# Ledger of designs, part 6: VH-VL binders against Rho GTPase-activating protein 19 (ARHGAP19)

Target 1, 207 residues: Rho GTPase-activating protein 19 (ARHGAP19), of Gallus gallus (Chicken) (q5f3g0r98to304)
Amino acid sequence: MSLKRKEKGVVFGSPLTEEGIAQVSQLIEYLHKNLRAEGLFRVPGNSIRQQILKDALNSGTDIDLDSGEFHSNDVATLLKMFLGELPEPLLTHKHFHAHLKIADLTLFDEKGNKTSTPDKERQIEALQLLFLILPAPNRSLLKLLLDLLYQTAKKQDKNKMSAHNLALMFAPHILWPRNVTANDLQENITKLNNGVTFMIKHSQKLF

## First folded at step 1 (VH-VL)

Design pb2 (from pb1 with heavy chain K98R D99G Y101S G102Y D103G Y104D E105W A106Y I109L; framework fv_pritumumab)
Fold by ESMFold2-Fast, scan of step 1:
Structure pb2 (fold): chain C 207 residues (1-207), chain A 120 residues (1-120), chain B 107 residues (1-107)
Amino acid sequence: as target 1 above (207 residues)
Amino acid sequence: EVQLLESGGDLVQPGGSLRLSCAASGFTFSDYAMSWVRQAPGKGLEWVSAISYSGDSTYYADSVKGRFTISRDNSQNTLYLQMNSLRVEDTAVYICARGYSYGDWYFDLWGQGTLVTVSS
Amino acid sequence: DIQMTQSPSSLSASVGDRVTITCRASQDISNYLAWFQQKPGKAPKSLIYAASSLQSKVPTQFSGSGSGTDFTLTISSLQPEDFATYYCQQYDSYPYTFGGGTKVEIK
């Protein structure tokens, strides 16, 4: 697979665009072919190779991901970098507190096991409504991302990555507050991880 | 190898009891919701019961509610179905199925089944 | 309970034929529908979930479509190993219910 661009432009660190989504879709398609890689999204790739990929995407240079020069972990890290370098998180600052409140409807322990499920149907409905009011580019990319993470978690017998493990890796790259105090950090981290775990587990119902 | 293996099927009299087991191997059992599905001779599939990955939530078809109890032992990687007050219409091959804990209870892995006959 | 009506109950076909099986839910189940293949004396094999998503290692001749109440399983070019009984299943709500099955027989 070669990385191709219809329009040249800066991909990383810029507001989400159709061009950026097209590039990320190529990375996601590649990753779907490599779901069995142990520690996928957890084990870091080679920092030099991931910078080469990032630079190529930003410059519009075509690269063949199937050449054997790149590891799946390089592409996985690049996807996280793209999401984390967006000027506004994929889920938006505007909805940060709404996601924290929705997460409170299901409590998970430190292993990601349910401790209580007060109202799963209400959580799903609330998330469906939040996702409907996301900007179209954000909603489109989120759907692709959550499906990738869901499929990755389904292969956990091979890759050792549960939905909760993936949430730990991705939550800080798709949802973060505008301002944080030290006292808020631990509680918010746990809620974010639980919220994203729920999104991954129920991704098929959210769109 | 990712596998589910059922055991415990037998011939029992109406009103009798039987316990089925399903041994899981090749995957992290505690990460998955599990179900029992049955198939009467010459008939289609019928969902019987389901249990969450932690065991905290259980679900039953109306036809078995109050008579059957689903349970699991995550330390032994085993799923159980305790069947009480058995009826002739409970005669079926009982199949263990893996339902994902990822919000969907569709079945992506099936066992071979174990035959339960309730007769005379 | 959500009732799943599957049609036809049986059909006869030849290798290379395009086969279409339909499934109708008694109420809206969105896309929470799966398709299974069962060969005589064997456990069911999962083919499709979320109405249209192929399970791993399932041949591309199988495809699913539909949403809401009406769903279709299509086998674009029937192979010798595809003669089996096919079932649809809703997993929108408990109790999970199956269609009556469609037996695909050799002509």
Scores: ipSAE 0.000, ipTM 0.413, lowest interface PAE 13.5, mean pLDDT 81

Design pb3 (from pb1 with heavy chain Y100W Y101E G102Y D103S Y104S E105S A106Y I109Y; framework fv_pritumumab)
Fold by ESMFold2-Fast, scan of step 1:
Structure pb3 (fold): chain C 207 residues (1-207), chain A 120 residues (1-120), chain B 107 residues (1-107)
Amino acid sequence: as target 1 above (207 residues)
Amino acid sequence: EVQLLESGGDLVQPGGSLRLSCAASGFTFSDYAMSWVRQAPGKGLEWVSAISYSGDSTYYADSVKGRFTISRDNSQNTLYLQMNSLRVEDTAVYICAKDWEYSSSYFDYWGQGTLVTVSS
Amino acid sequence: DIQMTQSPSSLSASVGDRVTITCRASQDISNYLAWFQQKPGKAPKSLIYAASSLQSKVPTQFSGSGSGTDFTLTISSLQPEDFATYYCQQYDSYPYTFGGGTKVEIK
């Protein structure tokens, strides 16, 4: 492993900044080289290696991820940890109910009749608008994240991770309500998972 | 019939610039990612750059990062490659290729190429 | 970057011969491999994608096989129009990389 010291900063548990995004982007770049790892984002990595990597990022120390010292599962778990430890979810508390409404657009056509045919174009347009009004740091990181997940899902024959599997792993880490209740989590979990699945599948059209 | 026609290749001095164009027809251009591939005289194929269907995402080979810029105009069905700080080793036939939007590149159609010569 | 090693660099064959070209990836690329044919002075033509799937209108004498790191292109009975240079390409990850090419020449 080769370590390189840079400016000190706190990355995990802090509000999202451009500096923090630059640091977490190196995890995303590494993962793009390892998309075929079976169970990527599902299989946990080694907790000790994850802590070493987390401490290095928090201290502003660059790590050579290509050294072979870290497994893809370590980096994947750390990316989820970073997103889940943000003070406010990546998609924001404000838009929680909007995402639930957008997920419901598959249930009714323009005439109010229940349909089995998804209203894909309405969902895409609504998500484009929500993403456009996100704070710039959130929008930038979301674009990088969704592209990573889309590319991962494209290799599901090898990695066994569909867009839906990835949504199950990521939805709780990028979107949660401000006032959490058991009913909010249980009743809406399927809608959130379906919504994030849609975001992953159509990520190329959302920005 | 899918057609890709490259233009803009020329003789240029080291350090110079050129802009290449690729005119597309016979398919819905705005639905597909596009790539540039080059081939130096007597050498093999080398991938240069790719752009998503919307133009929002771009990718580059390490040899051209910071010097080349890929772009597209979906209203004109045209792909571009802006080439700056040209080097002798950039001498090649530059070919545009159709890439599939929903999956990784299958490169099902290629243009004929345009020759770029970088020499003093 | 993923390196693609193609062999042989050239071969001589007669019409009717069975020709095999090999491509090796420096790391596992599953089945994300394509094969192209290029004739002198012409643009490449796509032959095979996903290691073994023939592109439309490609003659059945062409076949591809392999997965992981080792891949082959087979021409079961070489025709006069098959004398060309053949390239493999991985599309598992950016940057996309090509093999060095195999020139199939008349014996």
Scores: ipSAE 0.000, ipTM 0.443, lowest interface PAE 15.5, mean pLDDT 82

Design pb4 (from pb1 with heavy chain K98R D99E Y100L G102D D103I Y104L E105T A106G F107Y I109Y; framework fv_pritumumab)
Fold by ESMFold2-Fast, scan of step 1:
Structure pb4 (fold): chain C 207 residues (1-207), chain A 120 residues (1-120), chain B 107 residues (1-107)
Amino acid sequence: as target 1 above (207 residues)
Amino acid sequence: EVQLLESGGDLVQPGGSLRLSCAASGFTFSDYAMSWVRQAPGKGLEWVSAISYSGDSTYYADSVKGRFTISRDNSQNTLYLQMNSLRVEDTAVYICARELYDILTGYDYWGQGTLVTVSS
Amino acid sequence: DIQMTQSPSSLSASVGDRVTITCRASQDISNYLAWFQQKPGKAPKSLIYAASSLQSKVPTQFSGSGSGTDFTLTISSLQPEDFATYYCQQYDSYPYTFGGGTKVEIK
């Protein structure tokens, strides 16, 4: 009876599971077929269609996204909502400050002084190590997400979405601090956006 | 300078398996996405499968999905295609091709191909 | 899947002729179109990428044009070595798809 009772929202707002990833993978596969849509991930979809799709995913229903009933913007917005509604961000709370430090890794000059030039090799190595120690479900979904965003950025001449534009849309949905202060949000937003931009651009090297 | 050399083509019975290899030389293999394209005798070109430069993303034509597996070994500069549950309609010359990952230039170099014949 | 329709299937021409081959995509592929040349018993050779960009060491008699759904390969003055089959290919999205080919034969 009560032990069998389930709340609506099993997929959205719940911790990552293989079943949840399978549902979200349907959205990701659909989006791979629609990478050229102008403003993909920036232009909002229809809230009613998004709710219908969200309800279907929560029930574990296989969805025919190719039916013509949904637009790419509906699916793109729902993917962002799924990531943002996770109880813990995809990249985890524990790694928040590590990502800030990695985004700020720079080369040293002849004198041994810190420069403003990014140390790309160290950033890649550090991200490879961080991703390796992510929980398996998080790592699997992150790999799918970063490949989607990389492929989207490759079509920027058609869709108008650069890796940096995509990072602006996704960074707040995959990484946020546990304890929020005004200073944390303002000072770190640029670093997070740059870090996620780097992840998108170099995604093929990170796994 | 740039060379792609396929091997592994053979005569095999329906339901059989075969592994193809494409050996790359004369360039930095890990900078390029790779594909397998096939051509049945007297027919046109058909794309089969693609793999990203790191090996992390793979793509398949619907006709081979679930039966073929593309993979690569960047340390050995070699691309592979594992073909299972082969059908008569898989009979073709299988050719590897490279594509630069930073700019979508399409295929710029092709191998010579290796013949796979599926017949009873 | 994006369907590529290539025309004509074959044509006959003489050395020095201007040859035009067309390719149509079932949906907008921007400029993600390539052209390939194939001689009997040989692997394809890449001619053009991004609809109009010539591959390295490809002769200037070859040119490509078009965007969106309609594309053209032009050989301005056909040479003896240009008798071959030509294929267009979209690389906008997976699965990649090829046109049916155009065989350029001696008249």
Scores: ipSAE 0.000, ipTM 0.468, lowest interface PAE 12.3, mean pLDDT 85

Design pc1 (framework fv_pritumumab)
Fold by ESMFold2-Fast, scan of step 1:
Structure pc1 (fold): chain C 207 residues (1-207), chain A 119 residues (1-119), chain B 107 residues (1-107)
Amino acid sequence: as target 1 above (207 residues)
Amino acid sequence: EVQLLESGGDLVQPGGSLRLSCAASGFTFSSYWMSWVRQAPGKGLEWVSYISWSGGYTNYADSVKGRFTISRDNSQNTLYLQMNSLRVEDTAVYICAKDFYEEGYMDVWGQGTLVTVSS
Amino acid sequence: DIQMTQSPSSLSASVGDRVTITCRASQGISDYLAWFQQKPGKAPKSLIYDASSLQSKVPTQFSGSGSGTDFTLTISSLQPEDFATYYCQQYDSLPLTFGGGTKVEIK
C-alpha cells in the first residue's frame, strides 16, 4: 500500500461525495488495466484483501493497487460493494419507474437477439435526458462506470463477460426501488437487466 | 421508396468552405439518426459525422472535428454538412446515409457528391 | 480507435465458387459488425448487420459469422453480379471504422 494519507472520511455506506468518487476512480482505473481477466465482476475475490482495501478507502489513504498485493477480482468486488452500499442507488429511487418504462422499449426476439425498431433512438434520447437531471456526482460516477463496463464487454472473447452478464452483476447494485415486494422484484428483474444491458452497449452515445 | 440525394459538391481551394445537402424522401426523416461518410478517389470508406434524430447529439471523426458541422432541418427533410478550412486530403465523394435504428449501422446510402480541394 | 483489418485485399474467383472474406477487429466489438458491397462508381449496399443478420432483399448466398474480434463473410455460390469490393464496418464504438476492403475479381 501507499503510506501517503489524505484527510480521513467515511466512504462506504455514506452518501456519494467528491472524496468517495476520487477513491472509487482509483479502482476503476485499475480495472481498465485488467479487462481481460476471465470472469471479471463474476468471480469473487478474497475477503481479507477486500477489507484491507475498504479500510484504506474509508481512511482516505492513497492505494498502490499495482503493488501486486491485490487481484482484479478483489477490486471488482469492492466496486460492486461500494455501489450497493450507497444509501440511495446511483441511478436514484425516483427514476426507478422511468428506467422500467425505457427498458420496455427494448425489443428482443425469442433467442434474445435485438430487433431493429425506431424505439431504440427514443431509448437513447430518454436516457440522455434522464442522466442530465441526475445530481452531478451521480452523473460523473455513472459515466465512469458505464465506460468501464462497455470496455469490459468489448473484451468478452477474453474475459467471457458479455454486456448482459455484466448487467446481471451490476443492475441490483445501481438501481433498486425504495419499497418493493418479492413479487414486484421478480416481475421487474428482467426489465432492469435489459435496461442496464442497453446502457452498457450504448454507453458511448449516452453522455 | 427510401431515397437520399446529395448535392453541393464542388471544386474549392484549400482553406475554402462548402456546404453539402442531402434531401431525404420515402421515410420519416425526423425519426432516424443520419451519417456522412466519405470516400477518396480509389480509396476505402471513412466515417465523417453522426447526428441524432432531433439534432441534439452530434459526433465527428477526429480528422474533421472543429472544421465540419453536421446539422439537419426536419421540416425540410434535409441533412447538411458545413465544411470549413478545407484541406487537399478532404477531397472525396461525400455520401449521406440513414442509420438502421440508431445502431451506427447504415442501411440506406445516397449516391454521393464529389468535393475536390485543389489549388 | 478500433482498427479493422480485412483479408485478403483481393481475390479471383469463378461463378459458382464459394468465397470467404475475413475481418479482424483490433479489440472486441461483440457482434456490432456490418458488411457492405460496393461496385465501381456506385454507393455501398448494405448486406449484413449484427455480424450474421441478412439485410432485407439481400440474396441468401450471403452469410456472416463471428463475434468478438474475428468475423467472416461467406458467398456460398458466387453469381456474376457479386463481383465487387466488400467492406466490413464496426459500430461498437465511435469513431465508426471500416476495413480496407476486399476486391472480388473475375478469374
Scores: ipSAE 0.000, ipTM 0.428, lowest interface PAE 15.9, mean pLDDT 82

Design pc2 (framework fv_pritumumab)
Fold by ESMFold2-Fast, scan of step 1:
Structure pc2 (fold): chain C 207 residues (1-207), chain A 118 residues (1-118), chain B 107 residues (1-107)
Amino acid sequence: as target 1 above (207 residues)
Amino acid sequence: EVQLLESGGDLVQPGGSLRLSCAASGFTFSSYWMSWVRQAPGKGLEWVSYISWSGGYTNYADSVKGRFTISRDNSQNTLYLQMNSLRVEDTAVYICARYDDWLPFDYWGQGTLVTVSS
Amino acid sequence: DIQMTQSPSSLSASVGDRVTITCRASQGISDYLAWFQQKPGKAPKSLIYDASSLQSKVPTQFSGSGSGTDFTLTISSLQPEDFATYYCQQYDSLPLTFGGGTKVEIK
């Protein structure tokens, strides 16, 4: 790696940058080797080991994740913390209401009446268009994240983490409104969880 | 250090039952998946079953499905294998092993011999 | 099920020799492959995980390589204590499956 990247140093709590993505990609690469861990992303790791990793990533210090001193839960928790500590959610504030509308897209019957059946084709098309207009760093990291979560869900027979379970863990860390009220959050939580579940299940079609 | 001690192996007739135990010490038992692996005399290793750290997920080799049940008691740091409807081809040394996806089968017990003979 | 094929089933070698053991998976398993050593009358011992990561306290004469379907265990300079049977094992998908083993015998 270049010396300039190490000099940047600050990763957590800062706006998304190429340097930050490079650091966080190390966590994602490690997690791809640990997809079977029961409760991955749900079971918390050790707070001391997480802080050591966080400090190393912020300072650009090299650390060997395969040393045996860190658990997959430490790395998984740190990834969620990184996403949740971004000043603006990965999916952005301005697209919050668009995601709610996409989650509500349903089929129409032969009489032209709205049904309760999801319109998967329109949901995929709408998400493809929405992701194309994301800032390039956000789109790049989102693609990496959704692929990781898709691969995790594929191994749910061992890790017990379905796409829906992963959405419950990640939705509040990648998408939140700019101005929040208790009623808005409660009413929209189910829609956001369903939307993120859909993104995970169909991630291979969205980019 | 880490120790896994198996017990319960015996001579049993076809159609009989046995329960194997594995006593674990030297690590946080409730944080690890656990597995049973067997080895028939003069043959290679064959995976039998594994169980998640909570006990909420189990899986089995097709050859033992419906006959064997893996379970654990985290309060006693003990892994079990209940074997029913035993067949002569189940004759093997049964070995307890610790499992984790980042360190698969990093510690093994010494094994306990199960002989199924008429 | 993923079938694991080891080659050769046995070989004879002298102390100081370079020994190579091959393992082939019937479908892609990425790097979810482990290697184990078993001495007669003893339990297996973990050597390598994730195809190439050396287990703690395992001597550096052991190394693993490969990804996808073709994998290799190499012993760069065979020691007297290395005469044993070696097994590969995939942990990409269930059921977990082992290779048939390679017996390394003294010449």
Scores: ipSAE 0.000, ipTM 0.432, lowest interface PAE 15.2, mean pLDDT 85

Design pc3 (framework fv_pritumumab)
Fold by ESMFold2-Fast, scan of step 1:
Structure pc3 (fold): chain C 207 residues (1-207), chain A 122 residues (1-122), chain B 107 residues (1-107)
Amino acid sequence: as target 1 above (207 residues)
Amino acid sequence: EVQLLESGGDLVQPGGSLRLSCAASGFTFSSYWMSWVRQAPGKGLEWVSYISWSGGYTNYADSVKGRFTISRDNSQNTLYLQMNSLRVEDTAVYICARDLGYDEYYYGMDVWGQGTLVTVSS
Amino acid sequence: DIQMTQSPSSLSASVGDRVTITCRASQGISDYLAWFQQKPGKAPKSLIYDASSLQSKVPTQFSGSGSGTDFTLTISSLQPEDFATYYCQQYDSLPLTFGGGTKVEIK
């Protein structure tokens, strides 16, 4: 291994890189094999095993996740931890208000009045465009993440995790504002959760 | 009795267009996702496209993306497949199928129509 | 795309025989696998969903098993009406993909 490659091995708490994504993709691949685990992403794992995995990913060493030494909950918690420890959220600070506007897109009636009916086609188009302008590393990881969450929600009869449940778990770890009041945060929580729910449900159309 | 009945298959020259229909009866059409599947003469099954219960979500096999458009009219209990820029390799029996699904999730096919033959030849 | 490899491509059997058909996914699909029967000149008929659940009105001689990547369809005692081509299909992820089919022929 070269010194330069070794020094680039830090993953958690660092800006997102292609090398970091490659390390974290190992967790995502493992989770695809364990989608039926009840309470996946909700039930916490063992903190000691999670620290062992975190240290391995940070140092660039491989661990055999299929050895039976780790629970799916360990890997799921570590993935959430990675996303939440990014210095900037995966969806970025600058797009926070865009996501709120997209989540609130509804149809207008013949008089030009706003209705309560979601404008799903415009929501999809807006998200497609917004994701195209994400930095390439962010877009790549987001695609992997949303596919994982879509597949998890599809198996909700087994794992008890709906798209909405997953959005409650992940929204605060992938999108947060730089500066807002407590009242603004509270008012926007429902919109963010609904927005992420929409992203999960429609992930097959967004990339 | 649940029934799906396809129509619209014809002989078309390469580059031509054709619209297929699938008439549904015996169930609440507006509550089900629907698919088109095709089968070339003497070959196996190939999924072409699906559409959600509301018509808001569609997806396509890579081989037909940009050329085919799936749509539905829930008031007439009818599924459509608009086929443009047809190629010789699109020659197949096109079959509509009822999909088990709710919300935006797809769970599989349970009822099939008899199919309609599309021949693309010069 | 998930590749579905079905084997054998064809087999010859007699009435009363036990027939086993296999289907292998190129990646894990949990139990999101269906089996279909197609008779010559007819549309497919759904037999099994979720790898092992029988569709309504399907005879009990049909059974499915497997999870992850390896799946089997078993016909415990072949009847005259069971001579057909059988297809597996994954619905774990898009695009939906079918196996190449297994033709069960009269010996």
Scores: ipSAE 0.012, ipTM 0.484, lowest interface PAE 9.0, mean pLDDT 85

Design pc4 (framework fv_pritumumab)
Fold by ESMFold2-Fast, scan of step 1:
Structure pc4 (fold): chain C 207 residues (1-207), chain A 117 residues (1-117), chain B 107 residues (1-107)
Amino acid sequence: as target 1 above (207 residues)
Amino acid sequence: EVQLLESGGDLVQPGGSLRLSCAASGFTFSSYWMSWVRQAPGKGLEWVSYISWSGGYTNYADSVKGRFTISRDNSQNTLYLQMNSLRVEDTAVYICAKEYWDYFDYWGQGTLVTVSS
Amino acid sequence: DIQMTQSPSSLSASVGDRVTITCRASQGISDYLAWFQQKPGKAPKSLIYDASSLQSKVPTQFSGSGSGTDFTLTISSLQPEDFATYYCQQYDSLPLTFGGGTKVEIK
């Protein structure tokens, strides 16, 4: 007899859907229980176990992560892989330059001259507005992700992962340009890492 | 361009106090962990103290714990090291270092602290 | 504390020589090891992180290897600007600790 593979439930490499977010939320919930894992999101997991988890998510199957057959590093790596394999970054291509601009927001002195001091209130307000105009699936997943990373950074004395360390791991997986220009790539990378660090640090104020 | 400029190094007598400053520019200071590292004349590097991006977490080398206090003012982009009960063995060039993924990607030139009678 | 033992303490070499510096940790540190270069009177310069990853704009003559407790920094063809003191640093656990340094001098 002919067997057909069901097409529904493909998660990795597909545009964001509410169903896909529900599947990936299982990874996020598991990671909240494992925040003390040293090097969380830094240390790679096992490629075979990651593929098993990826296949389960793609088939729309609920995963028993508490079975003891998976390590926190497997789940953490798979979450990064999911974000990086989206056809469009979680924060979207069109907002790439806005994020660079927000990272550069500084206070003005009494003479109206730009200073080097960050304008944190304007940065928070700009991010709040930018997140409000994200597509609903993107905003929902971003809120879950930033809360996870914020909680991870709060346990940095145990897991050794600062907000900056997490930003370095996640920035290239949630925000990338449509076109790459050669002129100042290092400065843009630094700005994006700093911007994502700021998002993690202030995540409780952004939604 | 990332720049770290240390100041405050001086000649002090044993038992004295001194405050070092590190002025940071060219990056979002409030987003990075910062450290003080020292180098005694003719010796290697010794990590002194570590502070988180928020200032909420600090750690110290056993040799300075209870005597030194690391702090930061994110509004002024400045890192501080308050040094109390100074000893001759604290004589060193004190260097400000920016954390990048738990290692240091940028270092300052250092400021010399000499503890002598 | 994790003790970092660096060898040799000093060596003499000529331009074009292959130089090997070793670093041993008193306990396993995975690949959480960095290498730094320091020239007299200058700020330290980061060369290698995660045991084997080159920092941006560091010449390819520098390479790092190792994991666990034994690590090596190799300079495949020593250049005039490479005469300096080299340090290893572990960042697996606090306190952060450094090797004693290896001074690479002109022969």
Scores: ipSAE 0.000, ipTM 0.403, lowest interface PAE 16.4, mean pLDDT 83

